# VH-VL binders against q8rwq4r167to367, part 2

Target 1, 201 residues: q8rwq4r167to367
Amino acid sequence: LALEDIDGSPSFLEKALQFIEKYGTKIEGILRQSADVEEVERRVQEYEQGKTEFTFDEDPHVVGDCIKHVLRELPSSPVSASCCTALLEAYRIESKEARISSLRSAIAETFPEPNRRLLQRILKMMHTISSHSHENRMNPNAVAACMAPLLLRPLLAGECDLEDDFDGGEDNSAQLLAAANAANNAQAIITVLLEDYGSIF

## First folded at step 4 (VH-VL)

Design f08
Fold by ESMFold2 at other seeds, look of step 7:
Structure f08 (fold): chain C 201 residues (1-201), chain A 123 residues (1-123), chain B 107 residues (1-107)
Amino acid sequence: as target 1 above (201 residues)
Amino acid sequence: EVQLVQSGAEVKKPGSSVKVSCKASGGTFSDYYMHWVRQAPGQGLEWIGEIIPIFGTANYNQKFKDRATLTVDKSTSTAYMELSSLRSEDTAVYYCAREGYDSSGYDYYFDYWGQGTLVTVSS
Amino acid sequence: DIQMTQSPSSVSASVGDRVTITCKASQSISSYVAWYQQKPGKSPKLLIYAASSLQSGVPSRFSDSGSGTDFTLTISSLQPEDFATYFCQQSYDTPLTFGGGTKVEIK
């Protein structure tokens, strides 16, 4: 239901994704540059009060942060812990051709359809932005860096990365290294999904 | 139907300025980048710059950056190009053109053009 | 700036001839090229964009090909209304740049 209201009409998230696809492609730093937090909260509140349409003169940076706000507030990650594990296992494959095939299979066969639809829809917006990187300066890796933490929450939380079972105790340096590895893996997975979007979806 | 109508021809002296208007009708003015392109008599096309009406943000060819100003008036759906410190080599037909958009995400092609405005700069 | 080198500068042809026009970019522009037709005293008219998409109302005798740096526009059977000047344009990055034009004239 994240993309549709109960009556089948586009949700706030879907409308924001469409806005970014139309108006965000030529905006330098889109999805990376933050907007004023109070302005983002105002816009979310306006939706709750019945202002359900984006108008042509709204700031794309605000709309981009509205997307992030909605994703952050979802009750569960767009990609579950078991699905994150499947993606990570597929990503570890060294051969590019086999990796792409395994990523495609993991998404098609492991994901519940609502989660697959949501991930694919968000990646479509991200792919559109990164296809205009010569104008907006947001290549696939940059877009992935901004968005992967919101899409692959269980990976960042250490709930699915089988490679980092070696925690090394409770010290801060071990925690920081594990978090950096998880962030790198999340970004790398999303980058491949964007770079090979047509082959995977 | 989408239509771009430009202001009439002008004759100017060197050192003066000119402001060409481009009124859009039959579409959503604020949704699309508007571009300005010029063509000297018998010559090729030269891009001056672009403006997106929703933000009023302009991007210029470096060649014109110090002399060209692109503006919009959203209430009248009109784009403007002003060129200052005119020289004889600025004699050209000046076009406004709308950037097209399709679902595949290709951009920077011009699907609708104004009729052109001849600006003649006399010695 | 990406330079677009268009050739020939003119071509003399008869009705029914196949005409080809080439553009070379100074760097790879993938498939980001557009083609325009311009008749004397008229504004340019979009023919083809994104390397293969015909604009609405453009006859199917117009086609293009190419990727990277080398692009061609082909008129498969020249008609009387096709005598005009043709321009390529890279749509890859600003400043947007055009080829020098090719005048297609009656032989």
Scores: ipSAE 0.006, ipTM 0.534, lowest interface PAE 10.3, mean pLDDT 84
Fold by ESMFold2, look of step 7:
Structure f08 (fold): chain C 201 residues (1-201), chain A 123 residues (1-123), chain B 107 residues (1-107)
Amino acid sequence: as target 1 above (201 residues)
Amino acid sequence: EVQLVQSGAEVKKPGSSVKVSCKASGGTFSDYYMHWVRQAPGQGLEWIGEIIPIFGTANYNQKFKDRATLTVDKSTSTAYMELSSLRSEDTAVYYCAREGYDSSGYDYYFDYWGQGTLVTVSS
Amino acid sequence: DIQMTQSPSSVSASVGDRVTITCKASQSISSYVAWYQQKPGKSPKLLIYAASSLQSGVPSRFSDSGSGTDFTLTISSLQPEDFATYFCQQSYDTPLTFGGGTKVEIK
């Protein structure tokens, strides 16, 4: 239950997501622009010492980096290796209508409920930001570039490779190409989920 | 219940300035975009600009950028719109309006409006 | 700037009539349209936002439809309190722009 504390109240992650949805939509470069590293480190430390409430005066870029920190530090990826494989297979369908239908089915039928809820919640924040791209300059592709590595960790780690593409990758050139391909696939998958959010969820 | 109460009607000469106030009550002031919209007599609505009180930054319709100034006083929950170099075509009712917020963020719809301030520009 | 073209400019109708008002955007605005009602001497009042989200306290006889460039506000059974001017507004990009208005008058 990454979004709720034991008592059912909103977690630090959920509070940070709400903050970005409320204050981040009109902030240029939100989720992409890094905050002052010292400020982020202090805020993370304060959170770890029990200060879990955000005040209205906080810098949205710092809160965005706090979201990324929490996602990065989760004990397991929001999307498991088998779920990443399912998304990749569905994404490769060439027909747009069939692809959307297959992505919807993969999420609804193969994801454990907690993972589906977490992914959907994070994508909701991302969809809100990208729906205001004319003000914040963060279209779906840009938001996906910033967030996909945190959501689809197994894909970037090569743990989803169902095909024999670069398996064992002994050549440094082949390893670099496989890493670039994984990053591009992760971004592309998340982009489609954002662009068709209402149809998929 | 949210209320936006604007300053009273004004009669101005061409070339002068006007400053209209909009006091918010019954809700939070600092976390909602405040917009200014005008309506000439018998005419449609025209967006002037927006300001968010937390950051104090304003965004203007380019038509008004050189003449309009939006400010806030967070301690009194009051927004201000100043329009300079007034012309007869600036005769209008000026509204403040609050941008709505829900779980999807800001969507540029105005859920609460001030009562309007008539500004008449004539010699 | 996104131009919103609203039709008709006025409608004469009777209580109980179905009234349809259209807005066309000069470019695709997805579903980002809002609708307002304004009575003489009053400020506008929000009816519908974000393509079919009815504002709290607005009667269910008000509905909208459309996506892309063509949008419609429908009053399914006109009531005496519905005689007013109606405006569409694109909520897609700044500068925010409004339709020219449709005055709904008693026949």
Scores: ipSAE 0.006, ipTM 0.526, lowest interface PAE 11.2, mean pLDDT 84

## First folded at step 7 (VH-VL)

Design g01
Fold by ESMFold2 at other seeds, look of step 9:
Structure g01 (fold): chain C 201 residues (1-201), chain A 122 residues (1-122), chain B 108 residues (1-108)
Amino acid sequence: as target 1 above (201 residues)
Amino acid sequence: QVQLVQSGAEVKKPGASVKVSCKASGYTFTSYWMHWVRQAPGQGLEWMGVIDPSGGLTYYAQKFQGRVTLTRDTSTSTVYMELSSLRSEDTAVYYCAKDWGSDYFPEYFDYWGQGTTVTVSS
Amino acid sequence: EIVLTQSPGTLSLSPGERATLSCRASQSVSSSYLAWYQQKPGQAPRLLIYDASSRATGIPDRFSGSGSGTDFTLTISRLEPEDFAVYYCQQYGSWPLTFGGGTKVEIK
């Protein structure tokens, strides 16, 4: 339902995804470069007050940050803790073909359909952006770096098994390093999903 | 209109501590990591560490662990770098630098403070 | 950690000449996450290039970056008087973040 309003029409998120797919492909640093936060907040408020369509003259960096804002504010992560664990286990498989097969199976068997559809939809936008990396400079790894923390929140929160054992709470330096390692794992998982999107979905 | 304004130059004796401030404006302070980089006279750039202002979590270069402390005050959008047990080798210009990218990953630095000269002499 | 070795240490050239600066990493830099900075005396560094080859906003097209893996290059196609400065590479592909030792581009 994150992609549709109650009446079945496209949600703010779905409209922003469509805008980026159409107007963001040639924008250098799209999804990576931050927009002015006041501008992003204003645009979200404008939608809530009735401006329900994006126009071609809007700044793609603002629209990209609107997507991130919506994902950050979702009541629950697009990928739940158990689903993050399943993806981590599948990702650790060394054989590329077995890893892709395991990722496909984890998504098909572990994800509730609404979560799978949401993840697939967001990854479709990300795949489209990364397919134009020669123009926008956002290869799959770069797009994943920007988006994975918003998709795999439980992994960054320490609610999943991490590849490296880490106690967390040892000290401030250890906690930031653990968060960075979790973010690197999230990025790696999403990168594989993007690079093999057609085989996985 | 991003600005990083650092506190003024400091002269210290060996064994003392120094605390340098970096006040940020023109962006959402808690959304971007803040790095510290120093440069000794005639030398290159040396990364010291980073703070995530949203929670105050830090990561320090191994060379500075145990001597450097990064803190922040979100009400004033200010980061502080404290370096203790100063030696003459700590004489340098100290820069704060804003991370460009997402608030989850280190990236390159798009904005730098003007630098704070710390001189350590006996 | 990834050690970045810049060469040459000093590059003595005249205005109008082409400058080629090398940055070599001790390990492959993930996704070519490598930046170049320019620093003039008494100033903070200025970002020139990110992701190995992308110019930062407002940087003239005479600056170009290239490379991947362990070997990266900054090229200034035609030196202007304002380009005589020190140049640093920096990697952000893995922790900890590291800088190269710098290349000073000076007037011959």
Scores: ipSAE 0.000, ipTM 0.543, lowest interface PAE 11.2, mean pLDDT 86
Fold by ESMFold2, look of step 9:
Structure g01 (fold): chain C 201 residues (1-201), chain A 122 residues (1-122), chain B 108 residues (1-108)
Amino acid sequence: as target 1 above (201 residues)
Amino acid sequence: QVQLVQSGAEVKKPGASVKVSCKASGYTFTSYWMHWVRQAPGQGLEWMGVIDPSGGLTYYAQKFQGRVTLTRDTSTSTVYMELSSLRSEDTAVYYCAKDWGSDYFPEYFDYWGQGTTVTVSS
Amino acid sequence: EIVLTQSPGTLSLSPGERATLSCRASQSVSSSYLAWYQQKPGQAPRLLIYDASSRATGIPDRFSGSGSGTDFTLTISRLEPEDFAVYYCQQYGSWPLTFGGGTKVEIK
């Protein structure tokens, strides 16, 4: 379980999420601004060496990137390929009421419970940050842009059967365009989940 | 402390290529995308394309497809813009600009290079 | 591709006056991902506003942005001598990124 260690205590990820919920709400660009990669790697190693708690004087941008690091390094995506397909199909429904209902059903019917809990927990932190957008400048769409590619990895890898057809070439420009379009879709899905968090969960 | 320092002005003949450099300092070079924007004399800004310096992947505006190439050298924190088959219409100031974030969406540009004037004439 | 049309092309005003600059998109700009830049003669552009209404670091509060969908506005509440420049809007809501044609704010 990504949120708990084997003894049932909060994991590094859970502790970092709690830190951001408490200390990240007033930080301009939180989750969007990158920290120094070497500082992030050092902090992860310090946890592995026994520094198990975040202290109030730590840089929130470093802690935010620790969250991203952990999500990036998970052995399987927080949302599996079949779950990404279900979310994408539900998202494409034009009626807002039907779309929200379909998203709720997709999560309830297709997500294994650990994946549902993980997604809901990360979205809770993201929702908290976006609720303070007047201070941190991170509205739901901005937070989703930063986090959605880490949550919906199979969509970005082109593993969803409902992806749009492209007549793209075989050059480097086609690769980045395909990734950008997938990222747009991932952002849009997560944005709806954030904006209607209470109705969906 | 973020600085983007571009190479000096160039004068080229039609049909030639030009390669403009942009050296970054004051931040982690591979963590942020780098954009290129040009401005013809007395005219507006025109977005040309972007490179992700961590992997070297690029996206170009449609009108520059096939003529522009963006590359980078991570050991020197430098991005290069090469424009081939130059025409007089390519006479412009060329800017590099740092993306605010490195996630898969382009963002706005928080820092700009000083600009490099490229003149295409015989 | 989203085309941004700025108006007016030139805005002739005196110091102390309010300037209102318009940027209209050919289609809706996703999530109001629109920025404004200032460019003084011989200089690179400078970021003023991002996400339609958020001021960049160090930008005076006389600069404000508003709008959504296809219609966006930059307002300078009281022009200072250093504000006479060209202003560009830029969208980043969809690929490819595009700029408006610019509005020149000049002394009347």
Scores: ipSAE 0.000, ipTM 0.538, lowest interface PAE 11.7, mean pLDDT 85

Design p02
Fold by ESMFold2, look of step 9:
Structure p02 (fold): chain C 201 residues (1-201), chain A 123 residues (1-123), chain B 107 residues (1-107)
Amino acid sequence: as target 1 above (201 residues)
Amino acid sequence: EVQLVQSGAEVKKPGSSVKVSCKASGGTFSDYYMHWVRQAPGQGLEWIGEIIPIFGRAYYNQKFKDRATLTVDKSTSTAYMELSSLRSEDTAVYYCAREGYDSSGYDYYFDYWGQGTLVTVSS
Amino acid sequence: DIQMTQSPSSVSASVGDRVTITCKASQSISSYVAWYQQKPGKSPKLLIYAADSLQSGVPSRFSDSGSGTDFTLTISSLQPEDFATYFCQQSYDTPLTFGGGTKVEIK
């Protein structure tokens, strides 16, 4: 539903994704470079008040931050906690070929169709941007760094049900180390999904 | 159907300039990159540069950036390539070509080409 | 600049033959290759883009394979209209560069 309005027409998110795919590929730092927060909020309000189409002359950095704003404000993560766990388990496989196969299987077997559609749609835009890294300086790792926290929220929140041992303590230093590792893992997972997008989706 | 129609053949002296036009019809103009590619007689293809009308931004092969100027006129859906300080080595057929776009966002493939404009630089 | 080395320079072939043309990039270009056909006195025509996407209206006898640095265009059963010059093009980095061409001639 995040990609379509009640009447089946493209949502604000879908229109913003299309805009970035069409106009953002040659923009240096797209998805990483911040737009003015007030300008982003104003643009979201304008949509709510009836300006439902992006025009070709809009700033791609503002539109990119509109995408992030919508994802940030979703009441639930595009990837649920159980799906994050499945991706993390598949990612930990050391063989590259087995890892890619396991990631493909995890997405096919554990994701509800609406969540898979949403993730795949967002990753398509990200793949498009990262495929033009020679111009925009946004390789798969850079795009993943910007977007993974919005896609894999449960992983960063420590909500994934994993039995791997990291320090094992519940003190604040253990929590900070676990958060840093979770962020690195989230970025690494999304990076692999982008680098091998055609093989996985 | 998208169609690109170029201006006619030119015969020029060394040191002069030429401006080739490329009129687009049958599709959107402002949000597609237009590229210029040349082909010397019996030779391969050489990329000159690109321009996107929506942002008015041109990018050039370093080899040509001091002599080539790419412009557009959105009101007539026409792209222009001007090459100055012509030399005998610039004798070639000059093509405009539209960059395609698909749902995956792959770029830099040319789905429609103009018929070509022969520019002859006589010494 | 990324160099695209295309071989062979020419091929003599008969109608019905299978023809293969190779293109090697001087560095990895992932799958960013396009293939063009050019007949004498005509502009190039796109056949395949993004290594395996067949342009609308192009016959299925044209196919591509490869990734990274080595790419192959295949014409599975040559037809009279396929006698032309073929070019590969890398779409990975500017300046965009083309292979030297392969002329497919009647044997």
Scores: ipSAE 0.006, ipTM 0.537, lowest interface PAE 9.9, mean pLDDT 85
Fold by ESMFold2 at other seeds, look of step 9:
Structure p02 (fold): chain C 201 residues (1-201), chain A 123 residues (1-123), chain B 107 residues (1-107)
Amino acid sequence: as target 1 above (201 residues)
Amino acid sequence: EVQLVQSGAEVKKPGSSVKVSCKASGGTFSDYYMHWVRQAPGQGLEWIGEIIPIFGRAYYNQKFKDRATLTVDKSTSTAYMELSSLRSEDTAVYYCAREGYDSSGYDYYFDYWGQGTLVTVSS
Amino acid sequence: DIQMTQSPSSVSASVGDRVTITCKASQSISSYVAWYQQKPGKSPKLLIYAADSLQSGVPSRFSDSGSGTDFTLTISSLQPEDFATYFCQQSYDTPLTFGGGTKVEIK
């Protein structure tokens, strides 16, 4: 389980999420500003060697990149391809109230429980960060830009496409446009989930 | 129980400096952000600034930026506020206050306050 | 800076009365408000944060309401220990700012 170790104690990911919720809200550029890759790798190694707690004096940018590292290395996306499709369909509803209701329903009704818990947990941290944008300069759109590719991997890989495939091969320019649209859609979906977090979860 | 114990009252001359200490007991200092707020006679409460335990970084109300210095000593769980170039308008009770934490991550509310330190500036 | 305009400056009330104190922010601050009680010679004490979260150990007779710019602290049935000065504080943006205070006095 991504949030718990085998013995039921908080995982490395859960501890990093808690650290960012407590110490990251006032850090300018948190989740956007990269830490040194070697420092992030060293911190992961330190955890594997028994340093299982984050201390108050650790660099929040390193901890934020540890979160991204863990999400990137998950064997499957937090949101599956079919779940990405459900979010896309709900997001495209024009009425704001109906869109929020449909997003809530898609998450409650179509997500497997472990995936829903993981997504909700990561979004809680992101919501906390984005609610302090006046301090950290990370509004919901900025946080979503940084995190959506890690959460909605099937959408970015083109696995959620509902369009007909009349021809097996597509134009190279059509593939580039579809990738750009997928990235924009992923960011937009996550932005709405953050802006209306209390109504959706 | 969490306690914030501040240094004693001080009487200062105009143009001098004061350094107020705030010692946290119960092991809470390193886990929470510390703020400084003053209350002048006949005036409202006024936020001076904050210091975070991560990196010891301080943020200041612009009004005080050129005269106030916030520091921490993590080994003694003590925060310090120094105010320089004192004038009679700086006569006030100076409080340290701990920023609370809840699971939602809401911040900028002060769940524990020091007892206050009266600083009197007179010639 | 966000100004917090608190009213009234004082209120005279009896034990058992309902007391209402208002704060108005100079711009929208969503629900980022906290309320404090201060007795003479003592430090402020947190009552409510995030517009409706009671601090641990605060009696349920204290409540608040509001969002955006207009906020209200209510004491539903005033008790002898509630005679004090009350302050609102916006927690939306730095510099953090406080209302001018409301002194609740015995009638």
Scores: ipSAE 0.006, ipTM 0.542, lowest interface PAE 9.9, mean pLDDT 84

